# Designs tried in a protein design chat: VHH binders against q9y6x5. Part 98

Target 1, 379 residues: q9y6x5
Amino acid sequence: LPPKLLLVSFDGFRADYLKNYEFPHLQNFIKEGVLVEHVKNVFITKTFPNHYSIVTGLYEESHGIVANSMYDAVTKKHFSDSNDKDPFWWNEAVPIWVTNQLQENRSSAAAMWPGTDVPIHDTISSYFMNYNSSVSFEERLNNITMWLNNSNPPVTFATLYWEEPDASGHKYGPEDKENMSRVLKKIDDLIGDLVQRLKMLGLWENLNVIITSDHGMTQCSQDRLINLDSCIDHSYYTLIDLSPVAAILPKINRTEVYNKLKNCSPHMNVYLKEDIPNRFYYQHNDRIQPIILVADEGWTIVLNESSQKLGDHGYDNSLPSMHPFLAAHGPAFHKGYKHSTINIVDIYPMMCHILGLKPHPNNGTFGHTKCLLVDQWCI

## First folded at step 3 (VHH)

Design p38 (framework vhh_7zox_3)
Fold by OpenDDE, second read of step 4:
Structure p38 (fold): chain B 379 residues (1-379), chain A 121 residues (1-121)
Amino acid sequence: as target 1 above (379 residues)
Amino acid sequence: DVQLVESGGGLVQPGGSLRLSCVASGFTFSNYWMGWVRQAPGKGLEWVSDIKYSGSTGYADSVKGRFAISRDNAKNTLYLQMNRLKPEDTAVYYCATGYRPEFYTSGFDPAGQGTQVTVSS
């Protein structure tokens, strides 16, 4: 039987939640599979960029989804969560579900993973759900498992996306133990439902399942605000993206805008596009604006406004608070093995290997995941 | 194109009530968080309230207990019930949208003209 893989994302699941809260179902999943304790995600540490990095193996500058909000100066197009359906934004890369589907006797399925309801390179997932945040996890799970079990050609790759604990992390902040405990308990229960469903359908032993996330969450505060209006007049620039990484499109001379911002706050780094640190791999794309502002961990960039946001993400991808985890189970994976860290772009070549797909050029390193796989040497 | 049309503002006395409405179009309303921001004279935009797709609500401390946000997904309409209004509530009120709270004021030109709320004796 051809290998099958289900990729599951719980948005905003910070890695150290595993250490600070109880996850009976997830721990059982891990016990019978593998765990990567920390996954270093890509900069910026936002939802759309990192989810696309998982399925392409590319840095943001390469796959072209460089933020949740983007602007293209040539076409004058805008990208946002409310405007994400234009293939223009996605076509700079080939996601794994497209690669998989173009193979003979294979199909892909998706439940609301970013980009899966868009024809990319004129290919859309054979089975997919239009994004609807109101649709329950159960309904998403039911559709995914039905497609995995009954489709022809067979679904060999599927994605499942869920919006928590990210939304709650934003609302409560990751340090709210009472509220986050409740939220994370629900997440663990959903994992229990997933496992139970797979067992009931006889898929559990033969299906490879990856449970991961795109980013973590850091605690924010009203006491840690960076007000741009105190440094520069709003008429001098267009804000393409705001916090914690602001994308600035100057309306006046770039240098003048830069000079007004460079000393705005000791808790914010200001970069001209050409001066963005190389380690971010966030420079070589026209969709990256001429100036970016990067707030320190836990600081929020604002425009003389108040907000109740108590948690946020998007910060430096070297920060542990931004890191998710990866757990996996199935015939391709060892049992009871824990690994310290991988890069999020490493997931793509691993998935390609599991599925027997030739990977597109990518930034991942297959060698980083070899220890997770039963058919590889752990060197 | 995303469109947000606010209505329901007006002149009221302190202690009075207003109900604002926002009709949204150009996107799948039920998929996204919605919210209200306001801009008082001489001040920047201030977050007032939001409601998530889950129905969870949030309020600024200044309006907590007085304002109530709600949504009707079938009508693509967002509401803000404002009770016990104060002079400091005087502002132009704008409807905002986003999957993330940061989308309320980032990356969007004000799609709507807002609705003026004036609280004065």
Scores: ipSAE 0.000, ipTM 0.230, lowest interface PAE 13.3, mean pLDDT 92
Fold by ESMFold2-Fast, scan of step 3:
Structure p38 (fold): chain B 379 residues (1-379), chain A 121 residues (1-121)
Amino acid sequence: as target 1 above (379 residues)
Amino acid sequence: DVQLVESGGGLVQPGGSLRLSCVASGFTFSNYWMGWVRQAPGKGLEWVSDIKYSGSTGYADSVKGRFAISRDNAKNTLYLQMNRLKPEDTAVYYCATGYRPEFYTSGFDPAGQGTQVTVSS
C-alpha cells in the first residue's frame, strides 16, 4: 500500500505558545513523534500566502498568492477572500494534492485548506469541502477520516484546516493569558479528539500526521497606530492591502507618492518594489505593487480610524513571534526527536518524499528535514 | 511541462574554454534554483554548480575558480563558463532545476539530452 499523510493546520499557532501553556494531548503526540520548534515562514506572514507555500514549497513571488488581498496589474483582476475561487490566482504553482492525483493516480481529500475548493491546472482535490468557517472541527474531521478509510482509489494525501487560534489571537491578543489559555486548551482537546478518532478507526499506526501552522501572532495596541491619512491623500493612490503590509498602487508619479510616504512614521518601512529586501523573496511577481509599506512588529496601519485587532500577523518573517511550529507522528517519522528550525518551504519536498512523489521545482531543501525521517541519515 | 535544452559542448584542448547554455521553458525560470551536473563515462552524476534566483552561487571544489555560473532571466537561459579545462572535466553536462542537496537526496534524472564536453589528451 502507498503511504498516507494527513496535514493539519491550526491557523496562527505561534511557536512560543508551546513554552507558555500546557498541551497534554500535543505533548503525547510529540513524545512518540517529532517536534520542529520553529518554522520560518514566508513573507508576508499571512494565511493564504503561507498555506500555499506549505503545499507548493515556493516563496510567494513564485506561487502568486502574495497577500490575502491582491491586484494583478496585467489582467486588472482583484483578489479578496470572496474572490479566492478564481483559478487565475492559484495557477502559478502546482500544490501537492494536484501532483498526488496526477502523478500516482491516487485520491486527495481536503477539509477547508486554502485553495482546495478551486480547480488548479484543471485539477481539484478528489474530495473537498467548500470553504465555510461555520463548519465545526468535528464535521471536518468526520469527513477527512471517512475519506481516508473508504476511498477508491485510496486517499493518500489529506488536509484539515482550522481557523483557531488565529481568530482569538486577533480578538484578544497573544498576551491575554486568561483568554488564550482557554482557546489553546480547546485546541489541545481537538488534537486529542483527532488522535482518538484515528485510533478508533485503526488508522493511527499506519498514517503519517503533520500538525503545523502558517504563522504566529504579535500583540497590537491603540497606542501603536500609523495613520496613513496623515501621510498622503487618498486621491494619490489606490490601496490594495492595508496592514501590517500596505500595498500601494500610485495614481500619480510613483516617486512623488514614495516621497510623501517615506518619512511618515519611524515605525514603518517604505519600499519601492525594486528596493524590497532580497531576504523577503517578495519582488518578482506582477501582483506585488509598486510601493510596499511594512509596519514594525505590533504596529497597525490605519486610515484615520481605530483598529479592532489586539493581535496581528503579516510582519517581517525573521520575527520569532511570526513563527509557527511543526509536529509529526507516523511510520515515516522518528520518535521523541526535537529539531530546532526549518523553513516553511521545506515541508513540501519532505511531504513529497513521504508520499513517493516527484516534487515540482521548489524553494525548499529536503536536507533540512532529513533528521525527522526514519529512512534518512541525519548528516 | 519543464523543458531544458543544453548546448555549447564540444572538443577542446586542455587549458581551453567553453561556454554552455541551457534554454528553459514550461516554468517561471526566474523563480527557480538552476544548476549544472555532469556524468563522466562509466560514472555517476556529479554536481558542478548552482545559482539561486537571487544570484547566489555554489561550486564543487573540483571546478571552483575555473567555472562561472550565470543566468539571464529575461531570456530564460542558464550559462556555465568553463575555463582552464582539464581531461577530468570530460563528461555529458546536464542543466537542472534545483540545487546540490536535491540532486543527491531525491534522485536526479536529467530532463534534457545534455551536451558533451570532451577535453582532448
Scores: ipSAE 0.000, ipTM 0.119, lowest interface PAE 21.3, mean pLDDT 88

Design p39 (framework vhh_7zox_3)
Fold by ESMFold2-Fast, scan of step 3:
Structure p39 (fold): chain B 379 residues (1-379), chain A 121 residues (1-121)
Amino acid sequence: as target 1 above (379 residues)
Amino acid sequence: DVQLVESGGGLVQPGGSLRLSCVASGFTFSNYWMGWVRQAPGKGLEWVSDIYYSGSTGYADSVKGRFAISRDNAKNTLYLQMNRLKPEDTAVYYCATGYRPEFYTSGFDPAGQGTQVTVSS
């Protein structure tokens, strides 16, 4: 029987939440599985980019989802979380569910993972749910487990996405221990529901399960604002994305716009596209705008207004506050093994190995994850 | 050390009602799956109802619409309200926690002694 994998994401689950809160269900999962304490995500540390990096193994400049808000100058198309269904944006890479369906006579199933309700290279997940934030975790789980048990060809790759703790992280900030404790306890309960449902249906013993996230969260404040209107008049540029990474499309000479911005705030770095640090791997894509502004951790870029966000992400991917974790359980994984750090792009070639798929060219390194796997040498 | 103490059973006439209770100790009650299973005379274990950490409930077709499961996390107590009881509901009722019991094997080990429900005239 072919190997099976369920990939679960809890959006905005900062790695150090595991040290500061109790997770009895997640700890039981890890005890008989593996834990990667930090996952170094890709820049920018945003939802759509990092979710697509997990399933393609590519940096954002390579897979083309370079932000949650994008503009293409040639086609004049706009991308946003409310306008994300055009295959044009997703076609620069091949996600694992497409590979799974095309290389093997196998099906894929998806409960709301970004991109799974879009045909990519004319291939959509065999079973999927259209994105709707009002649909409960339990309904998503019910559909995934039904498809895992009742499909022909068999579902071998399944994904499940949940919006918390990101929504609460933005609303309360990650340092609000009372509110975050309640939210994180609820997530641990959902992990318990997940494990129990899989056991009840006879799926648990033969299913590989990965629980991970796309990024972390950092505390913001009304005392840490960068007012872009104090630096430059709106008539000089088009704003493609605002905070904490601003994407600037000049309406006048690029050098003039750069000169107006470069000394505007001590808490913001201003880059011409070709000067973006190589370590970000955020340069080689036409969707990356001519000028990029990067706010320091905890600083918010605004347009002559206050910010309601008490937490945010998108910052430098070297920051531990931006890092998620990865936990996994199943026949492919060791039991009780703890690993310090992997790159988020390493998840894709590991998943391909587990499923017996040939990975498309990618930025991940299989060697970084081999110590998690029972069929690999760790030396 | 998990302890589950079932109570509330008894002899009742067909069409009557009973409310079962299960008092839990030795674990963080609010973080665990809870359920009711029963064993009728000369039969194997049958799942009756469950309630997940989230509050989501499930019921066997034989009891759906007649039984209601609930939990009180502040009191570490699980309840089963049984209405319109039938002779076929006669069984020892056990409270269960943690991983769902394997109903297709003899490998279920109830933590408590159960509570006897007899429906007879």
Scores: ipSAE 0.000, ipTM 0.111, lowest interface PAE 21.7, mean pLDDT 88
Fold by OpenDDE, second read of step 4:
Structure p39 (fold): chain B 379 residues (1-379), chain A 121 residues (1-121)
Amino acid sequence: as target 1 above (379 residues)
Amino acid sequence: DVQLVESGGGLVQPGGSLRLSCVASGFTFSNYWMGWVRQAPGKGLEWVSDIYYSGSTGYADSVKGRFAISRDNAKNTLYLQMNRLKPEDTAVYYCATGYRPEFYTSGFDPAGQGTQVTVSS
């Protein structure tokens, strides 16, 4: 039987939550598998870009999903969470579920993972759920496990996505111990449900399962706001994305716009596209706007508005608060092994190895995950 | 409602002078950035000058030394003194403000109707 892999994402699960809160079910999962304590995600540290990086092994400039909100000046198309169904945005890369499905006697399944309800390179997941935040985790889990167990050709790769603890992180802020304890307890219970379901169906021993996240969460405050309207008139530019990384499309001379913004706040770095730091790997794509603004950790870019979010993400990907974790269990993984850090793009070549797929060119390094795998030599 | 009303434009010969005015209403004028932009026929919107709530001023290179921006907070009025006018200064001039009553996710046209400045011999 071909290897099977389930990739699970809990959106916005900051790595240090594992140190500060109790997770009986997740800890049991880790005890019988492996843990990567910190995963360095890609810049910008947003949901759509990072989820696509996980399944492509590419930096954002390469796979083309460079933000949750995008604009293409040539076609005049817009991308957003409410408008993400156009293959135009996704076709600059080949996600792993497409690669998997193009193999003989294999199929892919997805429960609301970004991009899975879109035909990419004229291929859509054999089984998928249209995104709907109102659908329970239980229903998503039931569909995924049913497909893993009963499909022909067999589902060998599946994705499962859940919106917490991201939504709550935004609402309460990551430093709210009382509310976040409650939220994270629920997440651990969902992991318990996942494990129990797999055991009941006889999948637990043979299924590889990865539990990870796309980004962390930092504490925000009404006292840490950067108001662009104090520095430049809004008619001078189009705002493609706002905070904490603003994408600016000038309507007047770019240099003039830049000069108006460059000293707007000591807590914000302003970059012309060509001057974006190389370490971000966020330059070589037409979908990246001519000017980007990057707020310091915990600062919020606003217009003539007040932000009500107490937590946010999207900041510098070197910040620990932006980092998620990775845990895994199954026949491909060791038991009781902990690893300090990997890059989020390293997950793709690892998954390809597990599934016996030839990876597309990617930015991941397979060597970074060898110690997690039972069939590899770990030096 | 926010209102910006420009005036003072007209026809002048090269080397002449004009003084533009913009009267603002619907917001606390003294708390916000104000500016002038212009649009020549067949061209895009061009930044001309601005003045911050602190009084700091900026000018496009094309108008430096010739134009002077000022504000009277008591009158909610923005001014642009234009001296040594050139044919290339011909455009519709618009007043702009940093105040926004609503959240906008895209650029928008100036709120006022603008005032026509024509420099011709």
Scores: ipSAE 0.016, ipTM 0.302, lowest interface PAE 7.2, mean pLDDT 92

Design p4 (framework vhh_7zox_3)
Fold by ESMFold2-Fast, scan of step 3:
Formats: sequence, structure tokens, C-alpha cells
Structure p4 (fold): chain B 379 residues (1-379), chain A 121 residues (1-121)
Amino acid sequence: as target 1 above (379 residues)
Amino acid sequence: DVQLVESGGGLVQPGGSLRLSCVASGFTVSSNYMGWVRQAPGKGLEWVSDIKYGGSTGYADSVKGRFAISRDNAKNTLYLQMNRLKPEDTAVYYCATGYRPEFYTSGFDPAGQGTQVTVSS
């Protein structure tokens, strides 16, 4: 009987929400499983990049999904985070569902996880749903559990993605206690529904379940805007991505564009591609633009306009506000164990170990997660 | 002994109706997440319907509009009213509790022997 794993993501679930709000269902899940308090995600701290890092174990420069909006300088192709199903963007890495299907007689199942509705290296998830934000959590869960119980070859790896609390984090900001309390209570109820559904279907005791997220959220303000139009005229560059990390493609000499930007605001850092800090692991890819602007936490880069966003993410991955958490339960995991921090790229080799798969070369370190696992010695 | 006891199944023709009952002992129906799951011949378990602690209900798309879940707190009994039955509804139906481990250590599996529903012409 092969091991089974369900990987669940609640988009934008900031780690410290666990300390500031009550989660009775999630707390019961953690009591009989493990909790990693902070997951240090990859830069930039955006949805598509971090979701692909979770399932490949690679930094963004290595897996090629370097932003939610991208331009490839070699091929001249443009990428949007909405309905872009060109395998070109995803083919620089091999995600775990592809590895799962290719190494043994196993199936994968997916409910909305980024990339799972795209054929990657000519392999698409055995069972999947085309991305549609209007599909309920209950319908996604029902499909996943049906596939886990009724597939041959057996589904051993399944993914489930949900858009909240990210959408509400953007709309209200993480400091809006009233609205965020309501949203997070609904998330906790969905976690309760997930656990109860798995128990009723006889899946709970033999299924490994990971609940995690791609990034956090920080408070923004109309008092913290960087007007890019005050720095440089639109005729000098093409804007590939705007905020909080602006990706600049110069139309004139790169040095001239850089000189116009470098001292424009004390609340953003301006980098030539080769000067991007090594700690970001955000340099060695044709989809990373010649000039990158990185706003300070809570600052929004705008084009001579106000911003409607009260919360945002994408900022420096060293910021605790950008970190999600990881909770897990199942036969592979200890019960009642708490761990402080892992890197988001460490999740992939851990999942490969649980499933008995040989990981593709990756940036994760198995040793960072071994204390979570019952079959590992921890010192 | 047995915590959940199912009954009410039988042979019915397409378009017919059946009412399944689940008598609970050792815990209170009104205070627990409960539901119905089914297993068709040669298939795995499929979720059919549930009722939450507060009384809100959910249904699988395949049965929505045809099935109704309810409870009688005085009788400590869960019901599934099945209308406009189809051959595809043929299965063993199990009353299940998905209550959290801190409250029950052995009540998460579909309890009891189930009740057979056969829809045939």
C-alpha cells in the first residue's frame, strides 16, 4: 500500500495570524501532528513563484516562475498569472506530481494548485480541475477525496488550493481585526470540514496531510506610496511588473535608466540585475529584468495614482510578515511536535521522502525537516 | 457496543424514495458533525451529505436537490430522505461521524454494518 499525501494551500496565510486569532480546528489538527511556526519563502514573495517553489524545491531563478507577471528576453514572450497555460513558462522545473507519475505506477490529483492544469514536460496531473476561482472549497475537496478513493493506478499525491485569506488581506489589510477575524474564522471552519470529510471517508488515519501557504501579508497605506512617474518618464522603459517589486526593461541605455531611478525614493532599493543581493537567489534567469526596484515593507510603487490595496506581499523574504506556516498530520509525522523555521524549498524533498520518490536536484535540505518525521533520527 | 446503527435500506425502483435512519448511542447527534457516506459495488467510499454542529447541511452534487439530511435530537437519530432514486445510487450507505480525535478515538470510521440500497428496474 503506497503512502499518500494531500498538500493544501490557503493563499496569503501569514504565520502570526496563528498567534493573533483563534483557530480551534487548526489547533486540534496541530495537537495530533506537527507545526512549523515560520516558513521562509522565496523572493519574490508572490503566489505563482512560491507555489511552484513548494512543489519543485527550487528558487525562482531556477524554476523560471519569477513573478506573477513576466517577460522572457530571449523568446520575447509575455506571461500573465491569469489563464497562461503555455508549458514554456513551467518547463524549467519538474514539479512533484510529474515525478510521482513517472517514477512508479501512481496517479496525482489536483484542485486548482498553480501549474496543475498545464502539461509540464508532456505530463499533466492524472486528475485535475482547470483553474476557476468560482469553484467552492467543498467541490474541490469532494473531487480530491473521490479521486483518492476511486483511482487506478492509485492517487498518492493530491493538491488543494484556496484563494483566501489572500484576497481579503489585499482588500482589508492584515490590521483590520474585524474583517480579518471573520475571514480567518471561515478558513478555520474549512479546515474543520476538510478533517471531518477525510474521517467520514476512512482516509484520515492513513493519509499524510500538509496545510501550508505561499506567503504572508503586510499593511499598506496611502501615506506610503512611491510615484515612479516622479522618477522617470514612461518613454525610457517598459514596465514588466509594478509593485512591490518593479521589473524594468529599459528602452534606452540601462545606465541612464538606473541613474534616473537610484536616488528617487528612500523607501525603495534599485538594483541592476548583477547587483541583486545573492541572498535573494534572484538573478540567474532570462525572465528577471535588467533593473529591479524593491520597495520597503508596506510601501507601494504607483504610476501617478493612489492605490486601493490595504494589504500586499512580494516584499523581502527575510520579513516575518511575508512568512507562512506549515502544519502536518499523518502516519509520517510526529504528534505534538513544534519546529521554529524551515525554508519553503525544504518542503519538496520532505514530500519526496514521504512518498518514496527520488527528488530531482533541488535547493532544499532534507535535514531541515527530518525532526518532523517519525522514520528519522533527530539530534 | 455499536455506536451508530443504520437502517431503512432496501430494493426500490428508479424514481422511488427511501428514508435511512441512524440511531446513535454513546454521544449526542445535535452536538456532532455527522453525515452519510456510500460505497457502490467495486468502488471506494463517496461522501453523500453532512450536517454540522450548528445544523447547516451539505450535499454531493450527484444527490443535491434529491436527498435531504435531518436529525431528531429527542430520538438521537440522523436521517437521510432519498427521493427520485437512480440506479447510480445503488450502494451500501453508512452513517458516519467525523468528530475530532480529542473527543472520540474510535468513532471516525464509518460505524455499524451499513444499510444496502438497491435501485433497479
Scores: ipSAE 0.011, ipTM 0.550, lowest interface PAE 9.3, mean pLDDT 88

Design p40 (framework vhh_7zox_3)
Fold by ESMFold2-Fast, scan of step 3:
Structure p40 (fold): chain B 379 residues (1-379), chain A 121 residues (1-121)
Amino acid sequence: as target 1 above (379 residues)
Amino acid sequence: DVQLVESGGGLVQPGGSLRLSCVASGFTFSNYWMGWVRQAPGKGLEWVSDIRYSGSTGYADSVKGRFAISRDNAKNTLYLQMNRLKPEDTAVYYCATGWRPEFYTSGFDPAGQGTQVTVSS
């Protein structure tokens, strides 16, 4: 039988939660598998961009999902929740489920992973669920395990996405120990349910399972707000995305808009597109707007209003608070191995190797993950 | 199976023009970002130009104002119009699906066989 892989994401699971809270089920998973303590994600540190980077191995400027809200100046199209199913937005890259279905006559299955309910290059996951946040983890798990066990041609790649702890991280902030402890315990219980279900169905011993996340979370405050309306009138620009990275499309001269914004706050950097730091790999795409504002960690950009968010993400990807972790178990992985750091774009070529797929050109480096794998030498 | 077939190269005098073509098959051409890269004798691979599905284009500084990239989605064909050619433009030109070589870190297989452009008297 061909190798199988289940990729699981818990949205907004900050790496250092593992050190500050108890995860008995996740620790049992790691004990017989591998742990990467920090995954350096791509900028901007947002859900849609990083989930697509995991499955394509590309920086956001290369795969085209550059934010959760986008505008394409050439085609005049807008990306939002209502437009996220237009294949146009997703077609600048080839995600792993498309490669899996086209190279090997295999099936892919998806429970809510961003992009999996969209035909990309005329290919949609063989089995999928239309995105609906109200669908329980148990229902998502039931569908994925049924498809892994009963499909023909066989499902060899499956994805499972869960919105927590991101939603609670926004609501309570990561420093709310009481509320976050409750939320993270529930997630650990879901991991226990996942492992138990796979064992009961006879899938556990022959399935490769990766548990990861797209980004972390940092504490915000009503004392750390940047009010754009204090610096520039809304008639001067169209707002494409707001916080903590604002995407500004000028309605007047770009230089005039830039000059009104550049001294707006000591806690925000203002960049003309061509001046965005090279280390972000966030410049070479038509969906990146002419002016980008980047708030300092824990600062929120607002339009003459308070923010209800006590936690947020999207900040500089060099910040440890923005980093997720990666844990994995299965026949491809060593047992009891701990690794310090990989780049989030490295996950894609590793997954291609496990599945026997030829990766599309990508920004990942297979050498960074080879120490995790039983069929590779580290040195 | 992705196939890219380049043509249109040849020997040309300095100041002359050539039009390169790349016929694509095995994928939905209209949805892919396409580009041209070149390799001069004894040099590494150099990105020349690209064109997105949206029609937006990029050019290396060395060719800006002289070269024009275009695509015909109905014919699955990518073009590079090369004007005011210089001896420094002498290279094998390769057609590539969507990726700029500067972004490659996991290895890159040449997508096509290339077409030789020689600018000399």
Scores: ipSAE 0.000, ipTM 0.152, lowest interface PAE 17.7, mean pLDDT 88

Design p5 (framework vhh_7zox_3)
Fold by ESMFold2-Fast, scan of step 3:
Structure p5 (fold): chain B 379 residues (1-379), chain A 121 residues (1-121)
Amino acid sequence: as target 1 above (379 residues)
Amino acid sequence: DVQLVESGGGLVQPGGSLRLSCVASGFTVSSNYMGWVRQAPGKGLEWVSDIWSGGSTGYADSVKGRFAISRDNAKNTLYLQMNRLKPEDTAVYYCATGYRPEFYTSGFDPAGQGTQVTVSS
């Protein structure tokens, strides 16, 4: 019977929520499984980029999903919510569900994970749901578990994506204990329901389950705004992405735009593309713009307007507030093991190992996740 | 101290209907994930239907469109309405649940003796 893996993402689940709120169901899951306390995500710390890094093991400059809003300088195409289904944007990498389907008679199933409703290299997930935020967690899981139990060739890799706590983190901010407590309790109840569903279906003992997230969340404020219009006239550039990482395409000389921006605010760093810090691995792609602005944690870049966001993400990936966690349970994983930190790109080669797949070239290091696995030696 | 008592099974002709009941004590039906599983003669356990703590429902493909799961919170009872019954539906039906978050989560185990459903000529 081939190994099976269910990968679950709760968008925007900041790692330290585990220390500040009670998660009885998640703690029971962790007690009999493994916990990685911090996952160092890729820059920029945004939803589409990091979800694609999880399933490809690649930095954003390598897989091509470099932001939630993009412009490709070579083809002159624009990426937005209205055209995120264009395969062009996703074709610079091979995600794990494509690899799973192209190796030895296996199927994949997907409930809303970014990219799974798009044909990538002419291959779409065997079973999938078109993205629709109004579809309940329960309906997504009902489809996933049905496909896991009733497919030929067998579904060996399944993904499930949920928009919370990210949506509420933006709306209320992570410091709103009353609202965040309500939201996080609801998520913990969904985790409890997930476990009970898998047990009732007879899947629990033989299924590997990973619960993770793409990024964290930090508190924003109307007192921490960077007004870009006070720095530079918008006629001098095209804005590709705004906050907290602004992507600037100059309409005049690049150095002139850079000089107008560099001294505008003590709360943002301004980089020419070639000067972007190497540690970000965010430089070598035509979709990365000639000038990038990076706001300091908790600061929002605006265009002569207020911001409605009380929480945000996208900031420097060295910030603990941007880090998610990873919890896992199943026959591949140790029981009651805690690990401090892995890189988000390390998840892909670990998942390939669990599924017996040959990974495509990637930026992850299998050695970083070895201690989580029962079939590996840990020093 | 969690108890589940199944009832409502019996002998029925193909195309007939039955309603199974599961009376719960020691926990609240309205706030727990619950479901029905069945075991046909000489076969393993098969999931039939479930209802989530939030009220969403799921069904096995073999019963979808024919069976309906529901709760009566006042009676603390879970139901399975079975319509257009087939000989293939012959099995012992078990009510199953997990514990609430304030209790230790148990593995999947059917509670009690179940209720026998026989669909025959």
Scores: ipSAE 0.000, ipTM 0.413, lowest interface PAE 10.5, mean pLDDT 88

